VHH binders against q68dx3r342to642. Designs and how they scored, part 27

Target 1, 301 residues: q68dx3r342to642
Amino acid sequence: RDLCVVLLNGQHLEVKCDVESTVGAVFNAVTSFANLEELTYFGLAYMKSKEFFFLDSETRLCKIAPEGWREQPQKTSMNTFTLFLRIKFFVSHYGLLQHSLTRHQFYLQLRKDILEERLYCNEEILLQLGVLALQAEFGNYPKEQVESKPYFHVEDYIPASLIERMTALRVQVEVSEMHRLSSALWGEDAELKFLRVTQQLPEYGVLVHQVFSEKRRPEEEMALGICAKGVIVYEVKNNSRIAMLRFQWRETGKISTYQKKFTITSSVTGKKHTFVTDSAKTSKYLLDLCSAQHGFNAQMG
Short names: E, the ipSAE of ESMFold2; O, the ipSAE of OpenDDE; V2, 0.75 times the mean of E and O plus 0.25 times the DockQ between their complexes.

## First folded at step 14 (VHH; framework vhh_gocatamig_d2)

Design j04 (at its last look DockQ between E and O 0.86; V2 from the best seeds 0.00; counts 0 for: pae E 3.0 > 2)
Fold by OpenDDE, look of step 14:
Structure j04 (fold): chain B 301 residues (1-301), chain A 123 residues (1-123)
Amino acid sequence: as target 1 above (301 residues)
Amino acid sequence: EVQLVESGGGLVQPGGSLTLSCAASGFTFSDYRLAWYRQAPGKKRELVAAITSGGSTVYMDSVKGRFTISRDNAKNSVYLQMNSLRAEDTAVYYCATETGYDIETGTYYFDYWGQGTLVTVSS
């Protein structure tokens, strides 16, 4: 059976596996191939409804494989089984990472998250990050380039939404100029600065999942952000997330699930906050994710 | 509705063996941790053994090497094989499924108790 794994660098790896293969086996194969270190930070995830769901290492692929996957060779692309290598646990500071390759992977992850607007950033910072990415890739502004020909594609460095608002041409000009005027910074140093800037963002390391209010108010779109520090409750309006509540682990007593319901109990007030997910599987996932993040935080603290 | 039904309890002599079964329904069995608890007369309920969805197991110290927890996802059942039973193992045994995670203790906790099954170890 064929499985496609997308790496953080955009590379697609075809992994041969069987129905009895586990996520862990695939993970090991992929990370070995990519020579990744510090594997504890990484995980394999599948994408559903634009969200990434990390998989347990013990899970058999057949349990999560799309319909028809067992009937390979696949006749159509409809049955493509694709997993994603992603950062699951985000350190508070890149200095805690021991290997340059790991830092690079974080850089790649964050670039993707920024570009795909999974990680919110204001316009100013977006442009700054774009420039840093250019510096990482190109170093200094390429003076030898014909001024009339773009030396980069704006969509590779700036989110589509901002491009739409500013127009591609304006973004190209602005980012190019910023790059031209930027201080000498390139390669790994530029990536590190990128990490430093992104690590200061409010949503850094936050894994966001859509949830619903228990009161089933159709007008209220909500999301939960789960990270090493705790859980964030977001109100979603106009494609923006507003943090409404924050549950640090020290302020959290219990997390529980019942069917589609996900409940956080404050250790301070005893108040229960219940959210509704799309499935019992999702609520269970969120619970496990919280457990995992809490555990990670405990190890790092 | 989550339902857990224990069976297999009974009277056994010290050194004897017994297998408890728990039939589960009302949830995706394969996705959840399962556990066996026991409560002896006059004592608090205590965790005896737990098994993850992936099959990893944990045991209380006093039953290690004697008890084995296992699961059959196809049958939505969890089992507790009890060997070398002792008088102190006398208790009502309960099957439970994962309810949540306790941040303070850093551990999963279990709920949705069945009716329990009585195990009596006596000569």
Scores: ipSAE 0.749, ipTM 0.895, lowest interface PAE 0.4, mean pLDDT 93
Fold by ESMFold2, look of step 14:
Structure j04 (fold): chain B 301 residues (1-301), chain A 123 residues (1-123)
Amino acid sequence: as target 1 above (301 residues)
Amino acid sequence: EVQLVESGGGLVQPGGSLTLSCAASGFTFSDYRLAWYRQAPGKKRELVAAITSGGSTVYMDSVKGRFTISRDNAKNSVYLQMNSLRAEDTAVYYCATETGYDIETGTYYFDYWGQGTLVTVSS
């Protein structure tokens, strides 16, 4: 059977596997193909409702495959099976990454997450990151530039929401001017500066998932951000999220699930915060994600 | 509502065998770890065996090689095959499923337990 894995550089890999193959087998094949050595930060995920859900290595592919994938393959099928190679664990400083290829993968994911608005930051930082991405690809501002002629497409470097607020012309002018005034950087050096900027963001390394409030009716849309440092609770309105409170792991006593409910218990106050997920499977996933992120944090410390 | 119902306990002679069963409902059985615990009178409850969603198993030292945990996801059931039973295996046996994570200990914990089934090993 055939499985498509999307890499962080945008490549689509076709992986041949048996119905009984595991996620781990696919992960090993994909990371070997990509020549990755520092594997502990990465995982395979599927996408559901614009969110990534990481898979355990021992999970059998048939458990997660779309309907019909287990049967005889069709030459042209509407039931494609797609997984994503993603970073699950984000180091606190890029200097902890020993290989340049690993740092490049962090850069690629962070850039994509900013462009696709999974990672938010203010307008000034978005423009700065766009310039750094330009420098990573093109180096210094083109000296032989005809005034007002674009050498880049704004949508490749700046999120659509900012382009809408500023207009494409204004974004082009601002990014071009900032690029002109920037220091000489190219390739990896610009990527490292990109990483330095992004690792300071409040949402750096935060894996965000939709949940709903149990205490308000109708159930109000919220989100949980799960990361190495703890859990962030967001209120979501008009496709925009606002951090309402944060739990560091040391402030967290227990995390539990019951059916679609996910509960965080504060170790400081004993207060319970309960959220509703779309399924018992999702609530269990969030529990496991918290366990994994907590364990990763302990290893870095 | 999560429910776990044990069965198969009883009286057996030393060296004998017994199979415990636990029927589960109210959760997505195939996604969860299951475990058997036991509690002898006047003693603390102790882990006997556990099995992951992927089928990996762990056993306490004193039962390794004598007990086998297994699961049947189609029947939402977990089993404990107990062979070469000894008097010290006498206890109430409980099945349990993991539901939470304790930050202080860094370990998963089991909140949902069955009613228990008594196993008595005596001549």
Scores: ipSAE 0.390, ipTM 0.729, lowest interface PAE 3.0, mean pLDDT 86
ESMFold2 (binder alone), look of step 14: mean pLDDT 78; pTM 0.771

Design j05 (at its last look DockQ between E and O 0.91; V2 from the best seeds 0.83)
Fold by OpenDDE, look of step 14:
Structure j05 (fold): chain B 301 residues (1-301), chain A 123 residues (1-123)
Amino acid sequence: as target 1 above (301 residues)
Amino acid sequence: EVQLVESGGGLVQPGGSLTLSCAASGFTFSDYRLAWYRQAPGKKRELVAAITSGGSTVYMDSVKGRFTISRDNAKNSVYLQMNSLRAEDTAVYYCAKETGYDIETGKYYFDYWGQGTLVTVSS
């Protein structure tokens, strides 16, 4: 059977596997191929409804494979099984990462998250990050290039929403000018600065999943952010997330699930906060994700 | 509704073997951790063995090497093979379903229980 794994650099890797193969086996194959180190930070995920769901290493692929995957080894549009290599655990500081390649992977992840608007960033910082990415790729502003010909595509560096608001031309001009005026910085140094800037963002390292209130008020879209530090409850309005509640692990007693319901119990007050997911599977996933993040935090502490 | 029904308990001599079964319903069986607990007379309920969805197992020290927890997802069943039974293994054994994660202990906990099955080890 064929499985496609998308790496953080955008490369699509075809992995041969059988119906009994585990996520862990695929993970090992992929990470070996990519020569990745510090594997603890990485995970394989599938995408559903624009969200990424990390997979347990022990999970058999047949359990998560799309319909027909078992029947047809050949990749058809209907039977394409695609997984994504992603950062699952985000360190608080890039200095904790031991390998340059790992730092680079974090850079790639964060670039994608910013571009895909999974990680919120204000306009100023977005432009700054765009410039840093240009510096990482091109180094200094290419003076020899004709000003009339863009030396980069804005969509590769700036989120679509901002491009839409500012227009592509304006973004091109502004980012180019910013790049021109920027201090000399390139390559890995630019990436590190990128990491530094992104690690200061409120949503850095936060894995966000849509949830609903228990009372299912149609007007209240909510999301849970799960990260190494705890759980964040977001109110979602107009594609913006506002942090409403924060549950640090030290303030959290128990996390539980019942069918579609996900519940956080405060260790301080004993108060229970219940959220509704789209499925029991999702609620269970969130629980396991919390467990994993908590464990990670404990290891880093 | 989550239902867990234990079976297989009974009277056995020391050194004997017994297999407990638990039939589960009311949830996606393959997605959850399962466990066996036991409660001896006058003692607190204690975790005997647990098994993850992926098949990883954990045992209390006193039963390691003697007891084996397993699951059959196709049958929605979890089993506890008990070998070399001892008098101290006498207890009501409960099948349990994962309920959540306890941040303070860093462990998954179980609040869904069956009615239990009595295991008596006696000469």
Scores: ipSAE 0.891, ipTM 0.948, lowest interface PAE 0.4, mean pLDDT 93
Fold by ESMFold2, look of step 14:
Structure j05 (fold): chain B 301 residues (1-301), chain A 123 residues (1-123)
Amino acid sequence: as target 1 above (301 residues)
Amino acid sequence: EVQLVESGGGLVQPGGSLTLSCAASGFTFSDYRLAWYRQAPGKKRELVAAITSGGSTVYMDSVKGRFTISRDNAKNSVYLQMNSLRAEDTAVYYCAKETGYDIETGKYYFDYWGQGTLVTVSS
């Protein structure tokens, strides 16, 4: 049977597998195809409601496949089964990455996360990052450019929300002017500066998932941000999130689940903070994600 | 309501074999780690073996090669096959379900377990 794996460069790979295949087998095939050597930062994920959920290597594909996929012993898939190669573990500094191809993957995901508004930053930084991405692809400003003739499509470099606030024309002019005045950077050098800027953002490496308050379960939307440093609790209003609490791992005692409930206990105060998820599987996933991020943090320092 | 019911304990001679079973309910069995603990007379409970949802296993040193933990997700059951039993294996054995993750130890912990089943190894 066939499944599709979307790579960070946008390439869609058809992967041949059988009903006994595991996520690990697909991961190995995909990373080998992509010539990736530093595999510990990556995972395969599925998308649910605009959120990515990473899969364990031992998970069998038939357990997670969409309806009808298991009933298709034919060589072609009738129902789309799509997984995503994503970065699960974000290093604190790109210099910890040994291979240029690994750094390129970090750049691709961070750029995509900014464009898709999964990673937020202020307008000035968004424009700066857009120019850096433009420099990575084109190098210096094209000096043969006819005035007012665009050489790039703004939606490829700047998130839609900023384009709507500034207008496409103003974005075009400002990015072009910033590109014209920028230092001569191209290819990897521009990508590295992109990484340098993004790694300083408050939400860098934060994996965000929707939860709800136990106390006001039906009304108040919240989110948990899980990252190498700990857990961030957000209140969500009008598709905007505000950090309300932060738990560094050293300030955290235990994390537990019971059915749809996810509980984090402060080791400083002893207080329990409980959140409700959409399913027991989501609660368990968030606990495992915390365990994985905590383990990664221990390796980094 | 998490429920864990152990069975299969009994009296066995040294060198013998015994299979413990644990029937689980009240949670999505396939999603969680399961473990066997034991408590010998006058001793603290100790981890004997654990198994992940995907089937990966760990064992305490003294039982490696003699005990095998397994799970049957279709029957919501976890098993402990005990071979080459020794007098030192005499204990009450408890089936346990994952509760959470402890940041200070860096390990998953288990605070849900049943009433236990007694294993006695003696001549």
Scores: ipSAE 0.729, ipTM 0.864, lowest interface PAE 0.6, mean pLDDT 88
ESMFold2 (binder alone), look of step 14: mean pLDDT 80; pTM 0.782

Design j06 (at its last look DockQ between E and O 0.92; V2 from the best seeds 0.80)
Fold by ESMFold2, look of step 14:
Structure j06 (fold): chain B 301 residues (1-301), chain A 123 residues (1-123)
Amino acid sequence: as target 1 above (301 residues)
Amino acid sequence: EVQLVESGGGLVQPGGSLTLSCAASGFTFSDYRLAWYRQAPGKKRELVAAITSGGSTVYMDSVKGRFTISRDNAKNSVYLQMNSLRAEDTAVYYCAKETGYDIETGTYWFDYWGQGTLVTVSS
């Protein structure tokens, strides 16, 4: 049987597997193909409602596959089984990454997360990151005999929401001017500076998942951000999120689940904060993600 | 409502064997950690063995090599195979389901318990 794994460079890799194959077996095959050595930061995830959900290595593929995948010797587009190679654990500084290929994967994911607006930052930083990505690919500002001709598609470097606010023409002019005035920086050096900028963002390394408050009436949309440092509680309004509560791990006593409910207990006050998820499986996933991020924080320093 | 029903306890001679079973209901069994705890008279409950959803196991030192925890997700059941039993293994054994993760200890904890099954090791 075949499944598709989407790599961070955009490549779609078809992986052959047995009916009894596990997520771990696929992960090993994919990371071996990609020549990745620093594997602890990566995982395989599926996408649901624009959110990535990481899979345990022991999970059998048949348990999570679309209907008919187990019994279908020839694949069809309606039941395509697709997983994503993603970074699950974000280091605090790119210098902790020993291999350039690993740093490149971090760059690729952060660039994609910026463009797809999973990672928010202000307009000045968005433009700066766009220029750094241009420098990584093109190097110095090109001189053309046909003046004022664009050499890049703005959509490949700047998120759609900023293009809508500024217009494509203004974005193109401003990015081009910033590129022209930038120092000579390209390739891996530009990628490292991209990483350095994104590491300073408030939501760097934060894995965000939709939840709802049970204590407010009616229920309001919220989100939980889970990262190496702890848990962030967001209020969501008009597709914009505002941090309302922060739990560093040292301020967190217990995390529990019951049915669709996910509860964080403060170790300082004893107060319980309960959120509603779309399913018991989501609640359990969030608890396990907290456990994994807490463990990463302790082991990586 | 979570229900856990232990069975298989009884009287056994030192050096003997016994298999405990726990039937679970009220939750998606395959998604959660399960554990066996025991409590001897006058002592606190202690973890004997635990098993993850994927089958990874952990044991207290005194039972390593003698006890084996296993699970059957098709039957929503967890088992404890107890070999080379000793008098100090005499206790009420409880099956437990994961409740949550405790940041201070860095471990999962278990608050859903069965009624227990008595294991007595004596001549």
Scores: ipSAE 0.658, ipTM 0.837, lowest interface PAE 0.9, mean pLDDT 87
Fold by OpenDDE, look of step 14:
Structure j06 (fold): chain B 301 residues (1-301), chain A 123 residues (1-123)
Amino acid sequence: as target 1 above (301 residues)
Amino acid sequence: EVQLVESGGGLVQPGGSLTLSCAASGFTFSDYRLAWYRQAPGKKRELVAAITSGGSTVYMDSVKGRFTISRDNAKNSVYLQMNSLRAEDTAVYYCAKETGYDIETGTYWFDYWGQGTLVTVSS
């Protein structure tokens, strides 16, 4: 059977596996291929409804494979089984990462998250990050290039929403000018600065999942952010997330699930906060994700 | 509704063997951790063994090497093979389903219990 794994650099890796193969086996194959170190930070995930769901290493692929995957080894549009290599655990500071390649992977992850608007960033910082990415890729502003011909595609560096608001031309001009005026910075140094800037963002390292209020108020879209530090409750309005509640692990007693319901109990007040997911599977996933993040935090502490 | 039905308990002599079974329903069995607990007379309920969805197992120290927890997802069943039974293993054994995670202890929590099955080890 064929499985496609998308790496953080955008490369698609075809992995041969059988119905009995585990996520862990695939993970090992992928990470070996990519020569990745510090594997603890990484995970394989599938995408559902624009969200990434990390997979347990012990999970058999047949459990998550799309229909027909078992029957047809050949990749058809209907039977494409795609997983994503992603950062699952985000360190608080890039200095904690031991390998340059790992730092680079974090850079790639964060670039994707910014571009895909999974990680919120204001306009100023977005432009700054765009420039840093240009510096990482191109170094200094290419002076020899004809000003009339873009030396980069804005969509590769700036989120679509901002491009839409500013227009592509304006973004091109502004980012180019910013790059031209920027201090000499390139390669890994630019990536590190990128990491530094992104690590200061409120949503850095936060894995966000849509949830609903228990009272199912149609007007209230909510999301849970799960990270190494705890759980964040977001109110979602107009594609913006506002942090409403924060549950640090030290303030969290029990996390529980019942069918589609996900509940956080405060260890301080005893108050229960219940959210509704789209499925029991999702609620269970969130629970496991919390467990994993909590464990990670404990290891880093 | 989640249902757990234990079976297989009974009277056994020291050194004997017994296999407990638990039939589960009302949830996606393969997605959850399962556990066996036991409660001896006058004692608190204690975790005996647990098994993850992927088949990883954990045991209390006193039963390591003697007890084996296993699961059959196709049958929605979890089992506890008990060998070399001792008098101190006498208890009501409960099958449990994972229901949460305790942050303070860093352990998964089991709230759903069956009615239990009595295991008596006596000469």
Scores: ipSAE 0.861, ipTM 0.936, lowest interface PAE 0.4, mean pLDDT 93
ESMFold2 (binder alone), look of step 14: mean pLDDT 78; pTM 0.768

## First folded at step 15 (VHH; framework vhh_gocatamig_d2)

Design k01 (at its last look DockQ between E and O 0.87; V2 from the best seeds 0.81)
Fold by ESMFold2, look of step 15:
Structure k01 (fold): chain B 301 residues (1-301), chain A 123 residues (1-123)
Amino acid sequence: as target 1 above (301 residues)
Amino acid sequence: EVQLVESGGGLVQPGGSLTLSCAASGFTFSDYRLAWYRQAPGKKRELVAYITSGGSTVYMDSVKGRFTISRDNAKNSVYLQMNSLRAEDTAVYYCAKETGYDVETGTYYFDYWGQGTLVTVSS
């Protein structure tokens, strides 16, 4: 029985599993293969509607696998079962990470999240991050660079939305000039500066999930951002989210679920805020994610 | 609608055994913690044991080694096997379902309750 796990460096690992295998068993195999030692920040997730949902280590694979995956390998009906190794818990400063390989994984995920527009920042910072990624891979501006000849593909370093806004030509020229004028950096040094910049972003470490208002007009889309510091409530319009309310953990009393509803209660005012999710499983997931992030905050800060 | 129905209570001699059952409906049983609480006459309800969705268990000190909580996700049921019963175990036993997470205590809490089943341990 075959499971595909996508690593942060883009590798696709085939993991052989029994019908009784758990997420934890797969996680251990994958992290051992990747030589990761600081495991507490990572988890296995599946993707649904462009959102990652982390799995508990106790969960049996057959409970989450596509229909037909439980069949013997020689069956003609092939069902791809894909999980992702992702960072679930984001440290406040990269200095808390003890191993360079762990910091590299943070860099890889944050870079991918920037490119895929899960982590937003303004265009000045997007260009800066693109140059830092370029420096991490290539170091200094190429000595044999022919003026106006591209040496990199803009889409590998700059999100599509910015390329569309600036045009590919302007992005190419601006990133090249910034690279030419930047200090000499290579490899890990450039990655550390990338981490330093991204850790200052308002949505650093925020896991965003779609929810809806309890209003009678269900077209009002909202989102919850769950992170080490607490919960952020967003209003969503035109694929743009605006923070409307924030709950630090010390300002949060009880979090509860009932079927598709997720409710968070302020410990300061006693007011309850209720959101509707697409399923009872999603509501329970969000509650468990809050519990996990709260626990991480208490231990790591 | 969350429904929890306890059964299996009765009269038993000290040193005897009983198995309590709780049939659950109205929620995805396998996703939630389940608990047994008990309330003796004139006393407040107290946690006896709980079991996580993954099967990990926690017991109050006075029942460790004598009581076993278990779950059967296929039958949407949680059980409490009670051995070596004592007079102090006499109470109404309640099945409970996880409601949420209390950030101030850092613990999950249980507000959905069944009607209870009476266990009487006497000579």
Scores: ipSAE 0.729, ipTM 0.850, lowest interface PAE 0.5, mean pLDDT 88
Fold by OpenDDE, look of step 17:
Parts: sequence; structure tokens; C-alpha cells
Structure k01 (fold): chain B 301 residues (1-301), chain A 123 residues (1-123)
Amino acid sequence: as target 1 above (301 residues)
Amino acid sequence: EVQLVESGGGLVQPGGSLTLSCAASGFTFSDYRLAWYRQAPGKKRELVAYITSGGSTVYMDSVKGRFTISRDNAKNSVYLQMNSLRAEDTAVYYCAKETGYDVETGTYYFDYWGQGTLVTVSS
């Protein structure tokens, strides 16, 4: 059977596997191919409803494969099984990363998250990050360019929503001018500055998943952010996430699941906070993700 | 509703063997960790072994090398093969389903239990 794995650089890698293959086996194949180091930070995930769900290394592919994948002799577009290589664990500082390639992978991840608006950023910082990405790719502003032909595509550097608001032309002009006026910075140094800026964002390293209130108020959309520091409860309004509650691990007692319900119990107050997910599978996933992030935090501390 | 039904308990001589079974229902069996607990007379219930969804196993020191926990996802069942049984292994054995994660201890915990099955090791 064939499996497609999307790398952080956008490359699609075809991996041959059988029905008994595990996620771990695929992960090893992919990371070997890409010559990745510090594998502990990475994971394979599948996409569901625009969210990424990380997979356990021991999980057999047949358990998560789309319908027909097992029975299909040849890969078809309709039954394509696609996984994504992603950063699962985000370090607090890029200096903790030992390999330049790993830092580059973090850069790629964060660029993607910014562009796809998974990681919120204000307009000013978005433009700044765009310029840093240009510096990473092009170095200094290219002086010898034809005025009528942009040297970059705005959609590769600026989120679509901002382009829509500002217009492509304005974004092109403004970002180009910012790049022209920017200090000399290029290549890896530009990527590191990009990491530095993004690591200061409130949602840095936060894996966000949609949940619902137990009270089932249709007007209230909620989300949980899970990261190395703990769990964040967001209220979602007009495509904006507002942090309502924060549960640091030291303030968290137990996390439990029952069917679709996900519950956090405060170790300080004893209060239980229950959220509803779309399935028992999702609630269990969130639990395991919390466990994993907590474990990561403990190792890094 | 989550249901766990243990079976296979009985009287066995020291050095003997016994296999316990637990039939599970009411949840997606393959997604959860399963555990065996035991409670001896006058003692607190204690973890014996657990098995992850992926099949990784953990044993308490007192049973390591003698007991084997396994699972059959197709049958929604978890088993405990007990070899080289000792008098101190006498207890009611409970099958348990994963409940959640205890952040303070950094461990998964189990609160769903079956009715238990009695294992008596005696000459």
C-alpha cells in the first residue's frame, strides 16, 4: 500500500507500507529520508476538519486509514492516505535545539502555521515576519529588479486574510519597502530571528482544538489549547480566540474523559471543568496530548 | 455503559498457574489502556499490571516475570496469565479501564472496575 507524507518543506513523500505497518515505522522511514535529527520534537499527524491529530507510534495504519485503503490494490485520488510531518513539541527557545536542520524545521512549521492562521499574529508582526522570511530566502532587498515584476508572491509570505483586507498591491508595496529598509540579515540568521519573534507570541506552541461547552450554548464556540505549559481555554468569536482560562500543569490535578466529555480538575480549587468534543476518540486524543505535553515539559524542565 | 466482567478465578496450589479473563463492553476497547488490580484481604487495592492500546505492558515488581498481561482487541478482552503463583497472590482480581491522567503523579489512572474474580493460592 502507498501512503503519502507531507513534509514541512512541502515535499510529498510516497511511503510504501503494508496493512500491518505502524505509524512508528512510517515515521522512521520519513525522518531517515529527510535526515532529521532530534526526532523527539516531531510527530506524524492526520488532518480532520482542518485540525491535525498526532498519531501514536504504536498505532497500526490500518486503524486510521481511510475507507477502501486496505482493499484498494492501487492508490487512487479518492482513497489517498495522507499524513503530515509536524512539530509536536515546541521548545521555549530555539537555542535548546542542537541541530541547524531542526531549527530550520521549526522555522518551516511556524511559517506554515502563521500563513495558515493557526498561530495568531497581529498585522504588524505578520508584516515583520513576512520580511524576515524574505530575508531568509533572498537576503537583502534585490536592487536590480524590474519594477513591474514583483520579486515575490505575497501569498507565500502573508496570510490570505490580511491580503484580502489590505489588498495584494498594498501588501506587495509595503512588504517590499519594509524589506528594502530592513537591516542586513539573511539566511539562517533571518530564520533565527523569525523563531525569536514567533516564540514570543501568546499562542506559540499551542495546539488548538475545537470543543463545546457542556451547556451546549450554540452561540459559544470554544477551543482548547494544549501546550508544554498547560491547557488554555479559548472563547472563539469572529475567528478570534480569547483566552478565558489557563491551567498550568502545576495547577492541574486530573484530566479525565468519559465518552465525548473532556474534564480538567483543578488541583488548587478542586473545581471540574468539562468540555464536550465531537467524539470519544477526540476526547481520548486530547487526554493523551495533555499527557504527552506534560511529559515533554517535565523533560525540558 | 462501560462494563467489565472478570472470570477465571479459583483455587490453585502454590507454583500453579491460572489465566484470568476480562470481557469489556461499552467503549472502544482498542483505544484505552487496560489494567489488572488485586485486593488481598485487609489490604488496599493495588495495581498488578497494565497494557497500553499499542500493546506495551507494565508490571509491578512483585509479579514481574511471573504474570503476563495481554489483550485481544477483536474479542474486547484482556487477560492475565499468572504463573508460579504464591500464597501472597491470593486476592480478588479486578479488571480496570483507563479513566484519565493524573498530572501530579504523571500517570494514567483507572477507576472503572469489574466485579472481580477471586484467586486463592493455597496448599
Scores: ipSAE 0.877, ipTM 0.940, lowest interface PAE 0.4, mean pLDDT 93
ESMFold2 (binder alone), look of step 15: mean pLDDT 81; pTM 0.794
OpenDDE, look of step 15: ipSAE 0.874; ipTM 0.938
ESMFold2, look of step 17: ipSAE 0.712; ipTM 0.851
ESMFold2 (binder alone), look of step 17: mean pLDDT 81; pTM 0.792

